# Designs tried in a protein design chat: VH-VL binders against b1a7s3r263to410. Part 21

Target 1, 148 residues: b1a7s3r263to410
Amino acid sequence: VTIVYDTMHYSTQKMAHEIAEGIMAEGYDVEMFFLHEDERSEIVKSILDSKAIAIGAPTINDEPYPSIGDLMYYLKGLRFERTGIKRKAVTFGSMGGKGGTPASLGKDLGEYGFDVVDTCEVYYVPDEEENKACFKLGQKLVEEAKKI

## First folded at step 5 (VH-VL)

Design s46 (framework fv_ponezumab)
Fold by ESMFold2-Fast, scan of step 5:
Parts: structure tokens; sequence; C-alpha cells
Structure s46 (fold): chain C 148 residues (1-148), chain A 121 residues (1-121), chain B 112 residues (1-112)
């Protein structure tokens, strides 16, 4: 399972970690990539080798974070619909104002050949209940991936 | 009130390019995708592509991807659709229409008035 | 590309009588999120299209309840329970499930 995220503050990172914990609780390995630091080629390789992905991004200046837009453009070019399997996906993110990035990313991933099973968005910093929702999102992603 | 106002009619020669605008008002411009759909005289509707005004990401119909370019200007809440290498078959009414960014399946709830593009030699 | 096939192409109807339009897709329109992205649009003469129905059966605000959508998978129907003079125009089904998005060829509703 591959998790890719970016964050301006640490809110989306907290969500990513909770999703990872949910995945690991089901007995699966997770590779986590931080777009600010990790090389895109390694991220893409991990995604190609995975049956499930989780993509996370905050909304900044009323727009999805620029690095995630760059990744999405790269993923579109790979034509995942030609790979013979329909990978499972979830999207997640935090918002400080407008929001909507996880839903938008989910729609785009569906068009790129992914089976988007759910999305999760929290206002700024996730509270205890929202952390539990992220954990459950990771478990749901794995449950759906088992159907491939 | 929600409005999508398009630029006026164009008459072009084969081989030219045309750039049609769609100015949005009455809603948050970056919350909605803008699609372009055309209709040749007496014919049905053909989807050309869409742009996400938030970030500018585009997705084009495969048959048109080599000739169509969509851009936006967030300062004026305007989307542009440019079609190059015009042929007589491109004679059509061109519409812009919005799609709610935060909810899947809310396609084309409001449409512009249409822009007639005539390509003749 | 997903092919959307409408029937009939021409639909003459008497005022006050019901009308029914069929739309068939070459592939299932169920999206990975469990939703079916099948829309119906009306285009009155000289006007821009107007969305009547989204996600198979949901009426847009301001659309009279005489319009209804139904169907699943690949077979969909738009019904008008009692046709009024203002309903004259061309009706299109449209799928947003598979890229690229595609429309049916249209059904022209005329008053007899």
Amino acid sequence: as target 1 above (148 residues)
Amino acid sequence: QVQLVQSGAEVKKPGASVKVSCKASGYTFTDYYIHWVRQAPGQGLEWMGRINPSGGRTKYAPRLQDRVTMTRDTSTSTVYMELSSLRSEDTAVYYCARDYYHSSGEYFDYWGQGTTVTVSS
Amino acid sequence: DVVMTQSPLSLPVTLGQPASISCKSSQSLVYSDGNTYLNWFQQRPGQSPRRLIYKVSNRDSGVPDRFSGSGSGTDFTLKISRVEAEDVGVYYCMQGTHWPYTFGQGTRLEIK
C-alpha cells in the first residue's frame, strides 16, 4: 500500500500517519512518501508496485497544494487504465478555509483508472474522532484492495 | 445569480485559431470545473474537455487534444477555450458549462449562452 | 468511447399524454464510488441545454415533477408524465462515468 502526501502544516501528515496505522493494523506494509522530500520517480514506482494508494493534500490559497497537482499530472500520463488491474484509492486532506481537495483528487484518480473507495477531509487539525476516522479509512482501503 | 457569459460570434478561415471566453459570476469561481461542449448545426452535443480553475488542470477529448487548449484567469473569473487548425467541421455553437468541484456527478448545472463559430473559405 | 444510444430519435406526442425516452450505454455506468453518473438534458429551440436529471433519478431544482428518470447499469429511461407545450425540444442523455464523457444522439420531442 502506498501513501503519498504533502503538507504546509502538519495536519495532513497526522492524517497520513493515522491511515498508515489502520493499514498496518490489518497486517499490510505501507510505504509513505512526503512530496516535499521524496523523489517523484520513487513515488511512482511504489504506486505501480501497489494495489492500493492513499493521496493526501491540504488546500492552500484556495487551491490544491502545487506539489500534489504536479504528481497528479504525472499519474495521468502513466495511463493506469492500461495496467490490467484497477488499483484502490482513497484521498484525504486538511483545510483551513475552502476545502474540497480530497473530493476533487478522488474524481481525477477515478478518471485515471483507480477505484476510489472513499475520501476524508478535516478542518485544520484533526481531533480525536477525526483521527479515528482516518484509521478506519486505512482499514477500509485494505479491505477493498483484497477484492482485486 | 449564477451567470456564465461567453464572448461574441466569430468567423474564421480554415487553418486559423479561435479563442472563446466564458466569464463566470455569482459563485466562487474555483469551486467549479468549467467544461466546453460544442454543437454543429442540426447535430448533437460533443464534449470537448474541461478545466479546473483551481490550479488550471485540464482534460481533453482524445479526438481534440492536439488542437484544443483551455486556460483560465482567476483575477477575472474567466475561462478560455482555444481551438487551432480550424476546419469547416469545427463550425458549431460552443458552450461552457460548470461542474461542482466538491461533489462528483454535478455535471453541467449551468450553461453559457453559446458562441457561434463559423469556419468558411 | 462509451456509446450512448437513444430511442426513439423522433417522438411526436399529443399534449397531456405521457412520453418516454430510452438511453442505452455500451458499458455499465456504475462508477467506482457506487454512483451512476447518468444525466438528462433538455434543449429548447434556440436555447442552451438545461440539466433536468442527474445521477439517474435526481431532479434539478425547478424541474417539474412530471419529469422522472430511472434505470440502472446500461439501461435508462426519461419519462414525462403529461407533456406540455413548453417541453418541445431535444432531449439528451449523458454519461460522466467513463472518460471521455459522451452524449446520446438526442431525441426530438414534437407536439402532434
Scores: ipSAE 0.000, ipTM 0.493, lowest interface PAE 16.5, mean pLDDT 80

Design s47 (framework fv_ponezumab)
Fold by ESMFold2-Fast, scan of step 5:
Structure s47 (fold): chain C 148 residues (1-148), chain A 121 residues (1-121), chain B 112 residues (1-112)
Amino acid sequence: as target 1 above (148 residues)
Amino acid sequence: QVQLVQSGAEVKKPGASVKVSCKASGYTFTDYYIHWVRQAPGQGLEWMGRINPSGGRTKYAPRLQDRVTMTRDTSTSTVYMELSSLRSEDTAVYYCARGLYYDSSGYFDYWGQGTTVTVSS
Amino acid sequence: DVVMTQSPLSLPVTLGQPASISCKSSQSLVYSDGNTYLNWFQQRPGQSPRRLIYKVSNRDSGVPDRFSGSGSGTDFTLKISRVEAEDVGVYYCMQGTHWPYTFGQGTRLEIK
């Protein structure tokens, strides 16, 4: 399972780690990428090699981070909808204002050929209940991926 | 609270390999990168690479990529940095430092005490 | 690689006087998220480096308020409003915007 995210502060990174814990609790390996640090080609290779992905980004100025937009555009070009396998996906992110990034990313991934299972968005820093929701999101992603 | 404790000084001959350890405590080991930075005598700081303890993913400075290997053991919360084909120019103090994945508020916020590696014939 | 250039390389200062260190990058340090990942570190003789400033102007916990950072784009400054004896050491700027991360060559602060 591949998790890719970008973030401004703790929020989206904390969500990514909770999702990873949920995935690992089900006995699956996680490869985690941070867009600020990691190469696009490595990220794409990881996605191609996995049955499930989680993509996360904060909402800034009512828009997702440009780095996530660049990745999404590249994924669109790979034409996953032409393959015989429909990879599972979840999207997640934090917001300080209007939000909407996880839902927007989910819609795009659906158009690119992914089966989007769920999305998760939190206001600023996730609380204990929201961290638990992220953990469950990871478990749900794996549960759905087992069906393919 | 947060501590990074490194292994002791090493003396090696040219062509040998050295493996330095960095044991983390006081925080969740898999939540932070561990970076390695070295400093030759009388010179500045040089970033060598980093490892993500969660998945073991590494990223190395291009000039060192062929000689450096970073690994971790999650059961002991320890990161290792191995440098092969040692030259006299590798004589330096080697530091491990903690860094958050995403922003500079967590870049190199805690450092190990340093490990002196001397390469001499 | 992004080249980080500090000046001066040697900075003798009288106790209680202000000190200023310049750091220039060969490329803009503004990341696509709008943040500037420029840090300042202090290394006292025989000790590990200690971070003083992150994201240009934010002081780390426990760092005295006499230290301040400023700048934008490619030009940055670390200022010490009143130098104390314990400030002796080498100061480094560092960028985290572009891979690989790079440090300036260091500025040695000495008491006259």
Scores: ipSAE 0.006, ipTM 0.571, lowest interface PAE 10.8, mean pLDDT 80

Design s48 (framework fv_ponezumab)
Fold by ESMFold2-Fast, scan of step 5:
Structure s48 (fold): chain C 148 residues (1-148), chain A 121 residues (1-121), chain B 112 residues (1-112)
Amino acid sequence: as target 1 above (148 residues)
Amino acid sequence: QVQLVQSGAEVKKPGASVKVSCKASGYTFTDYYIHWVRQAPGQGLEWMGRINPSGGRTKYAPRLQDRVTMTRDTSTSTVYMELSSLRSEDTAVYYCARGGYYHSGEYFDYWGQGTTVTVSS
Amino acid sequence: DVVMTQSPLSLPVTLGQPASISCKSSQSLVYSDGNTYLNWFQQRPGQSPRRLIYKVSNRDSGVPDRFSGSGSGTDFTLKISRVEAEDVGVYYCMQGTHWPYTFGQGTRLEIK
C-alpha cells in the first residue's frame, strides 16, 4: 500500500501516520511518500506496484496544494483504467475553513480509474476520535484491496 | 528521551569498507528519515544521504552514490551506513541525525554522538 | 547543488555584546508548500551539532531567547543578542528545500 501526502501544518502528516498504523495492523506493508522530499517518479512507481493507495493534502486558498495537483495531473496521463485491475484508494486531509480537498481528490482519482473507498477530512489537528477514524480508514482500505 | 546511539571508532586501511550503526530509541523509528552527515578534521558538515526506515528507500549525495549504502533493521531500530573503497580523505566523524518524513520541517533535530573513522596505512 | 555562503567565517565577540551571522543561498529556499526550509546549527568543541533554529525563525525547545533567526528567499541571518561564554563554537546554516541538502561552510564564534 502506497501513501502519498503533502502538508503545511503536521495535521495531514498525523492523519497519514494513523492510516499507516491501521494498514500495518492488518499485516500489510506501507510505503510512505512526502511530496516535499520524494521524487514523483518514485511515487508513481510505488503506486503502479500497489493494489491500494492513500493520497492526502490540506486545503489552501480553497484549492489543493500545487505539488499534489502536479502529481494528480501526471496520474491522469497514466490511464489506470486500462491496467486490468481497479486499485482501491482513500483520500484525506485537514482544513481550516470550507475544506473539500479530500473529496476533490477522490473525485479525480475515481475519474482516473481508481475505486475510491472513502475520504476523511478533519478541522486543523485531528483529535483522539479523528485519529481513530484515520486508523479505521487504513483498515478499511486494506479490506477493500483484498477484493482485487 | 529521544536518543541516537552510534557504534564505536574504526581504523581502516585504504581500499577497505567501514559499516557504522545508529540505534534509535524514544520515538517511533519509522516516522522519521535518518540522515548521515560527516565532518573531516577541521572542516564543515557534508550531507551523505538518507534512508526512510519504513520502506528502506534511500537517497545519496551524488559524489558518494557509488560508494555509500544505507540499510536498516526495523526489529532493532537500527540504521547502518557502509562506505566502501576508503581513501584518506574519508577520515572524518560520521553522524546520524533524524529528520523529515512524517514531520515536515524537523530536519536534523536529534543527532548521534558521532563515530570517528580513521583511514590510514 | 545549492551553495550556502556564510559570512563572516571568523567572528570574535566581546562577552555581552551582540553577534550576527549571514547566510546566503544560490537559489530561493521557498518550497512549493510556502515554507522556507532554512535551519541553523551550533557545534561546540568536541560535540555533535545541535539544531537552534528551523524554518528560518522558529527556535527549538531549550534554545535561549538570545538566539533569533530571520530572512527570506536567499538571505538569512542568525543573531545572538548578548553573547555568553557557552556560545563559543561553530555555527552552520543548512537548507532542506533542494536535494541534495547542503550546509554553509561554518562561522567560528570566539570570545575576545
Scores: ipSAE 0.006, ipTM 0.547, lowest interface PAE 12.1, mean pLDDT 82

Design s49 (framework fv_ponezumab)
Fold by ESMFold2-Fast, scan of step 5:
Structure s49 (fold): chain C 148 residues (1-148), chain A 117 residues (1-117), chain B 112 residues (1-112)
Amino acid sequence: as target 1 above (148 residues)
Amino acid sequence: QVQLVQSGAEVKKPGASVKVSCKASGYKFTDYYIHWVRQAPGQGLEWMGRINPSGGRTKYAPRLQDRVTMTRDTSTSTVYMELSSLRSEDTAVYYCARDYGSYFDYWGQGTTVTVSS
Amino acid sequence: DVVMTQSPLSLPVTLGQPASISCKSSQSLVYSDGNTYLNWFQQRPGQSPRRLIYKVSNRDSGVPDRFSGSGSGTDFTLKISRVEAEDVGVYYCMQGTHWPYTFGQGTRLEIK
């Protein structure tokens, strides 16, 4: 399972780590990528080798240099809808005021050929209940991936 | 408390290899990258590379790519940096540093590696 | 590789006076995520480097408020409002925007 997120927001990082713990609790390996540190080609190769992905994004989509947008462009070009395998996906992120980025990304991934299982959005920093929800999201993702 | 503890000083002959360890504690090991930076006597800092403990992916400085290998052991929360084909110019203090988004917030105490005949 | 140039290389300062160190990069340090990955480190004799400032202007926990960072694009400054004896050491700027990561050559701060 491949998890990708922007390192810009520590709240999104915390969500990614909870999702990873949920995946590992089910006995699956997870590979986590930071868009700042890792090259898109490496991330794409990991996704191609995975049955499931989780993509995390900052609270706003219209940043001057959108790293998530670049990754989504790559994924659109791969034509996953033509592979015959419906990889599972979840999206997640934190928001400060206006929300909707995880839902928007989920819609796009669905159009690119992924089976989007769920999305998760929290306000600012996740509390204890929201951390548990992220953990369960990871478990749900791998349970759905077993069907592939 | 966050702590990075490195292995002890090494003295090697030219052509040998050296493997330095960096043991992390006080945080979740897979949540942060570990970078390696070296400093020759009286000189500045030189970035060598980094490892993502989650998945083990590495990225090395182009000058060192043919000679450096970084690995990790998640069961012991330890990162290793191995430098092969040692030259006298590799004599330096080698540091590991914890990173999240290029901040280098905690550093190990350093490991002196001396390459001499 | 991105070249990081510090000025001055040697900085003798009288106790209690302000000090200023310049750092210039050969390329813009704004990353694709909108952040500028420019950091400042202090290295006292015989010690490991200590982070002072990250992302241009954010002061690390435990770093005195007399230290401040500023700048944008390719030009950055580290300021010490009132130099104290404990500030003696070498100061490095570092960029984490472009691979490979690179450091400035260092500025040695000494008391006159």
Scores: ipSAE 0.080, ipTM 0.672, lowest interface PAE 6.4, mean pLDDT 81

Design s50 (framework fv_ponezumab)
Fold by ESMFold2-Fast, scan of step 5:
Structure s50 (fold): chain C 148 residues (1-148), chain A 117 residues (1-117), chain B 112 residues (1-112)
Amino acid sequence: as target 1 above (148 residues)
Amino acid sequence: QVQLVQSGAEVKKPGASVKVSCKASGYRFTDYYIHWVRQAPGQGLEWMGRINPSGGRTKYAPRLQDRVTMTRDTSTSTVYMELSSLRSEDTAVYYCARDYGSYFDYWGQGTTVTVSS
Amino acid sequence: DVVMTQSPLSLPVTLGQPASISCKSSQSLVYSDGNTYLNWFQQRPGQSPRRLIYKVSNRDSGVPDRFSGSGSGTDFTLKISRVEAEDVGVYYCMQGTHWPYTFGQGTRLEIK
């Protein structure tokens, strides 16, 4: 399972970590990428080798973080809808105002050939219940991926 | 508390290899990148490369990529840096540092590697 | 590679007086996300480097208010408003915007 995210504060990073814990609790390996540190080619290779992905980004100016937009544009070009399997996906992110990035990313991933099973959005910093929701999101992603 | 503990000093002959370890504790090992930075006596800091413990993917400084190898063991929360074909110019203190977007927030105590010539 | 140039390389300062270190980059350090990844590190004699400032002006936890960072684009400054004896050491600027990450040559702060 591949997790890819970017963050301006630390909220989206905290969500990514909780999702990873949920995945690992089910006995699966996680490969996590931070867009500032990792190159697009490395991330794409991981996604191609994975049955499930989680993509996260904060919302700024009512749009996704620019680095995530660049990744999404590249994923669109790879034509995952032409592969032999429909990979499972979840999207997540934090917001300080209007929000909507996880839903927007989910819609795009669906168009690119992924089966988006859920999304999660948190206002500013996730509380204890929201952390548990992220953990469960990771478990749900794995449960769905077992079906392929 | 976050802590990075490195292996002890090494003395090597030219042409040998050295393997330095960095054991992490106090945080989830796979959540942060580990970078290696070295410092020759009386000189500044030089970035060598990094590893993502969450998959083992590495990225090395171009000058060193044919001689350096970084690996990790998630069961012991330990990162390794191996440098081969040692030369006198590789005499330095080698540091591991925890990173998330070039912040380098915690550093190991350093490992002195001396290459005699 | 991005070249980071510090000045002065040697900085003798009287206790209680201000100190200022300049750092210039050969390329703009503004990343595609709008952030500038310019950091300052302190290395006391015999110790590992420690982070003082990240993203130009943000002080790390436990760093005294007398340390401040400023600048933009390619020109950056670290200031110490009142130098104390414990500030002796070498200060490095570092860029994390462009691969590979690079450091300045270091500025050695000494008490006169």
Scores: ipSAE 0.118, ipTM 0.724, lowest interface PAE 6.0, mean pLDDT 82

Design s51 (framework fv_ponezumab)
Fold by ESMFold2-Fast, scan of step 5:
Structure s51 (fold): chain C 148 residues (1-148), chain A 117 residues (1-117), chain B 112 residues (1-112)
Amino acid sequence: as target 1 above (148 residues)
Amino acid sequence: QVQLVQSGAEVKKPGASVKVSCKASGYTFTEYYIHWVRQAPGQGLEWMGRINPSGGRTKYAPRLQDRVTMTRDTSTSTVYMELSSLRSEDTAVYYCARDYGSYFDYWGQGTTVTVSS
Amino acid sequence: DVVMTQSPLSLPVTLGQPASISCKSSQSLVYSDGNTYLNWFQQRPGQSPRRLIYKVSNRDSGVPDRFSGSGSGTDFTLKISRVEAEDVGVYYCMQGTHWPYTFGQGTRLEIK
């Protein structure tokens, strides 16, 4: 399972970590990428080798973080609908205002050939219950991926 | 809480290799990058490279890429940095540092490597 | 490689007086995500470096508010409003925007 995220204020990172813990609790390996540190080609290679992905971004100016937008545009060009495998996906992120980035990313991933099973968005910093929801989101992603 | 503990000092001859370890504790090992930075006596800091423990992907400083190798063992939460074909100018204190977005928030205590004939 | 230039390299200061260190980069440090990855580290003699400031102006937990970072693009400053004896050491700026990551030469802060 591949998790890719970017973050401005650590909130999305905290969510990514909880999702990873949920995946690992089910006995699956997680490969995590922070867009600032990792090459797009390595991320794509990981996604191609995975049955499931999680993509996270905060909302800035009612748009996804620029680095995530760049990755999404690249993924669109790869035409995952042609791979013969409909990978499972979840999207997640934090917001300080109107939000909507995880839902927007989910819609785009669906058009790119992914089966988006859920999305999760939290206001500012996730509380204890929201952290548990992220953990469960990781478990749900794995449960859905087993159906492939 | 968060701690990075490095292996002990090494004395090597020119042409040898050295392998330094950095054991992480107090956090989920695969969720943060580990970088290596060295400091020659009386000199400044030099970035050597980093590893993503999740998947083991590495990125090395161009001047060192032919001699440096970074690996990890997730079962022991340990990162290794191996430097081959040692020269006298490789004499330095080698540090591991935890990273998230190039912040370098926690550092190991350092490992002194001396290269002399 | 991005060259990071610090000035002064030697900074003698009187206890209780302010101190200022300049850091200039050969290229803009604004990353494609809109963040500027310019960090400041303190290294006391015989110790590992400690991060003081990250992303230009964000102070690390436990770092006294006497320390502040500012700047943009290619010109950055670390200020200590009132120097204390424990502040003796070498200060480094570091950029994480461009690969490979690079550090300034270091500024040695001494009590005169």
Scores: ipSAE 0.031, ipTM 0.663, lowest interface PAE 7.7, mean pLDDT 81

Design s52 (framework fv_ponezumab)
Fold by ESMFold2-Fast, scan of step 5:
Structure s52 (fold): chain C 148 residues (1-148), chain A 117 residues (1-117), chain B 112 residues (1-112)
Amino acid sequence: as target 1 above (148 residues)
Amino acid sequence: QVQLVQSGAEVKKPGASVKVSCKASGYTFTYYYIHWVRQAPGQGLEWMGRINPSGGRTKYAPRLQDRVTMTRDTSTSTVYMELSSLRSEDTAVYYCARDYGSYFDYWGQGTTVTVSS
Amino acid sequence: DVVMTQSPLSLPVTLGQPASISCKSSQSLVYSDGNTYLNWFQQRPGQSPRRLIYKVSNRDSGVPDRFSGSGSGTDFTLKISRVEAEDVGVYYCMQGTHWPYTFGQGTRLEIK
């Protein structure tokens, strides 16, 4: 399972960690990518080797982070619907004002050939209940991926 | 809390290889990247490369790419840096550092490697 | 590679007086995400480098308030408002915006 997120906000990092814990609790390995640190081609290779992905981005200026936009545009060009499997996906992120980034990313991933099973958005810093929701999101992602 | 503990000093002959270890504790090993940085005597800091422990993917400084290899063992939370075809110019203190968005928040104590014949 | 240039290279200061170190980059350090990955490290004699400041102006935990970072684009400054004896060492700026990561040549702070 491939998780891709930026390292810019502690809130999004905390969500990514909780999702990873949920995935690992089901006995699966997680490959974690930081958009700032990794090349697009490495991330794509990981996605092609995975049955499931989680993409995280905070909302900045009421829009997705620019680096996530670049990755999404690249993924659109790859025509994942022609790879022989329909990969499962979830999206997640934090917001401070107008939200909607995880839902927007999920819609785009669906159009790019992914089966988006859920999204999760948190206002500012996730509380204990929201952390549990992220953990369960990871478990749900793996449960859906087992159907492939 | 967070700690990176490196292996002990090494003395090598030119042409040999050296393998330095960096053992992490106090956090989830696979959630943070580990970078390697070296410092020749009386000189500044030089970035060598980094490893993503979750997948083992590496990225090396172009001038070192032919000689450096980084690996990890997730069962022991340890990162390794191997440098081959050693020259006297490779004499340096080698540091591992934990990365959180290019912040390099924690560093190992350093490993002195001396190349001499 | 991005070249990081520090000045001065040698900085003798009197205890209790302020000190200032400049760091200039050959390219803008603003990343596509709007953040500037400019960090400052302190290396005391015989010790590993220690992060003082990350992303231009954020102090690390345990770093005294007398340390502050500022700047934008290609021009950055580390300031120590009142130098203490324990501040002796070499200070490095580092950019994490462009691969490969690069460091300045270092500034040696000494008590005169």
Scores: ipSAE 0.294, ipTM 0.771, lowest interface PAE 3.7, mean pLDDT 82

Design s53 (framework fv_ponezumab)
Fold by ESMFold2-Fast, scan of step 5:
Structure s53 (fold): chain C 148 residues (1-148), chain A 117 residues (1-117), chain B 112 residues (1-112)
Amino acid sequence: as target 1 above (148 residues)
Amino acid sequence: QVQLVQSGAEVKKPGASVKVSCKASGYTFTNYYIHWVRQAPGQGLEWMGRINPSGGRTKYAPRLQDRVTMTRDTSTSTVYMELSSLRSEDTAVYYCARDYGSYFDYWGQGTTVTVSS
Amino acid sequence: DVVMTQSPLSLPVTLGQPASISCKSSQSLVYSDGNTYLNWFQQRPGQSPRRLIYKVSNRDSGVPDRFSGSGSGTDFTLKISRVEAEDVGVYYCMQGTHWPYTFGQGTRLEIK
C-alpha cells in the first residue's frame, strides 16, 4: 500500500501516520512518501506496484497544494483505467476554514481509473475520534484491496 | 521516548570503507525518514543523504553519491550508512537524524570516524 | 547548491543582553507548496545539534520564548532576547527547500 501526502501544519502527516498504523495492524506493508522529499517517478513506481493507495493534502485557497496537483496530473497520463486491476484508493486531508481537497482528489482519482472507497477530512489537528477514524480508514482500505 | 542510538567510534585507513548504524526506538520506524549529516573537526554540518525506511528508497548528496550507500533493516529498526574509498577529509562525527520534511527533529549521539594511517 | 551565509561568525554577548544572527540564502527558500523550509539548530559543546526553530518561526517543544525566528525569501534572522549561560554554542541555519540540503557556516555564541 502506497501513502502519499503533503502538509503545511503537521495535521495531514498525523492523519497519514494513523492510516499507516491501521494498514500495518492488518499485517500489510506500507510505503509512505512525503511529496516534498521524494521524486515523482519513485512515487509513481510504488503506486504501480501497489493494490491500494492513500493520497493526502491540506486545502489551500480551495485547492490542493501545487505538489499534489502536479502528481495528480502525472497520474492522469498513466491511464490506470486500462490496467487489469482497479486499484483501491482513499483520500485525506486537513483544513482550517473551507475544505474540500480530499473530495476533489477522490473525484479525480475515480476519473483516472481508481476505485475510491472513502475520503476523510479533519478540521486543523485531529482529535482522538478523528485519529481513530484515520486508523479505521487504513483498515478499510486494506479490506477493500483484498477483494481485487 | 524517541531515541536514535548509533554505533561506536571507528578508526580506518585511507581507501577502506566504514559502516555506521543508527537504531531507532520509541516511534514507528517506517513513518519517518532518516538523514545522515557529518561534521569535520572544527567545521560545520554537511548533509550526506537520506533513506525512507518504508521502502528503502535513498537520496544522496551529489558530491558523495558514488561513495555512500544507505540501507535499513525494518526487523531491527536500524539504518546503516556506508562510506567507501575513505580519505583523511572524511574524518568527522557522523550523525543520523529523524525527519519527515527537512525538519531533523531528533538526532543520534554521533559516531566519530577517524581516517589516518 | 544553495549557499547559506551566516553573520556574524563569532558573537560575544554579555549575559542578559540580546543577540541576533543573520542567515542569507543564494536562492529563495519558498517551496512550491508555499512553505519556507528554513530551520535553526543549536549545538552545545560536545553535544549533537538540536533543532530550535523550524519553517522560519516555529519554536520546537521545550525551546524558551527567548528564541525567535523571522524572515522571508532569502533573508532570515534568529534572535535571542536575553542571552543566558546555557545559550553558549554554535548556531546553524539550514535550508530544506532545494536539494541537496545545505547549512550555514555556523555562528559561535560566547559569553563575555
Scores: ipSAE 0.203, ipTM 0.756, lowest interface PAE 4.9, mean pLDDT 82

Design s54 (framework fv_ponezumab)
Fold by ESMFold2-Fast, scan of step 5:
Structure s54 (fold): chain C 148 residues (1-148), chain A 117 residues (1-117), chain B 112 residues (1-112)
Amino acid sequence: as target 1 above (148 residues)
Amino acid sequence: QVQLVQSGAEVKKPGASVKVSCKASGYTFTHYYIHWVRQAPGQGLEWMGRINPSGGRTKYAPRLQDRVTMTRDTSTSTVYMELSSLRSEDTAVYYCARDYGSYFDYWGQGTTVTVSS
Amino acid sequence: DVVMTQSPLSLPVTLGQPASISCKSSQSLVYSDGNTYLNWFQQRPGQSPRRLIYKVSNRDSGVPDRFSGSGSGTDFTLKISRVEAEDVGVYYCMQGTHWPYTFGQGTRLEIK
């Protein structure tokens, strides 16, 4: 399972970590990418080798974080709808106002050929219950991926 | 709590290789990148490269990419940095550092590598 | 490679007085995501470096508020409002925007 995220104030990173813990609790390995540390080609190679992905970004100025937008545009060009595998996906992110980034990313991934099983959004910093929701999101993602 | 513990000092001859370890504890090993930075005596810091422990993917400084190799063992939460074809100018303290949020939040204690004949 | 130039390289300062360190990059450090990956590190004698400031102006947990970072593009400053004895050490700026990542030469802060 491949998790790709970017973060401004650590909130989306905390969500990514909880999702990863949920995946690992089910006995699966996670490859995590903090977007600015890895080249797009490395991230894409991981996605191609995965049955499931999780993509996370905060919302700033009522828009998705720019680095994630760049990745999404690249993924659109790869035409995943033409592969023999329909990968499972979840999206996640934090917000300080209107939000909507995880839902927007989920819609885009669906159009790119992914089966988006759920999304998760948190206001500012996730509380304990929201952390548990992220953990369960990771478990749900791998349970869905087993069906491929 | 969070700790990066490095292997002990090494003395090597020119032309040899050295392999330094960095054992992580107190957090989920695969969630964070590990960088390697070295410091020659009385000199500044030089970034050598990094590894993503979750997939083992690496990125090295161009000047070192033909001599440096970074690997990890997830079962022991350990990262390794191997530097080959050692020269006297490779004498330095080698540090591993964890990336959390924006580069190098926790550092190992350092490993002194001395290259002498 | 991006060259990081610090000034001064040696900074003698009187206890209780302010201190300021400049860091200039040969290229803009604004990344394509809009962030500026300019960090400041402190290395006390005999110790490993520790991060003080990340992304220009954000203080790490446990770093006293007398430390502040500022700047944009290619010109950055680390300021200590009131120098204390424990601040003795070498300070490094570091860029993570361009590969390979590079550090400044270091500024040695001394009490005079």
Scores: ipSAE 0.311, ipTM 0.778, lowest interface PAE 3.8, mean pLDDT 83

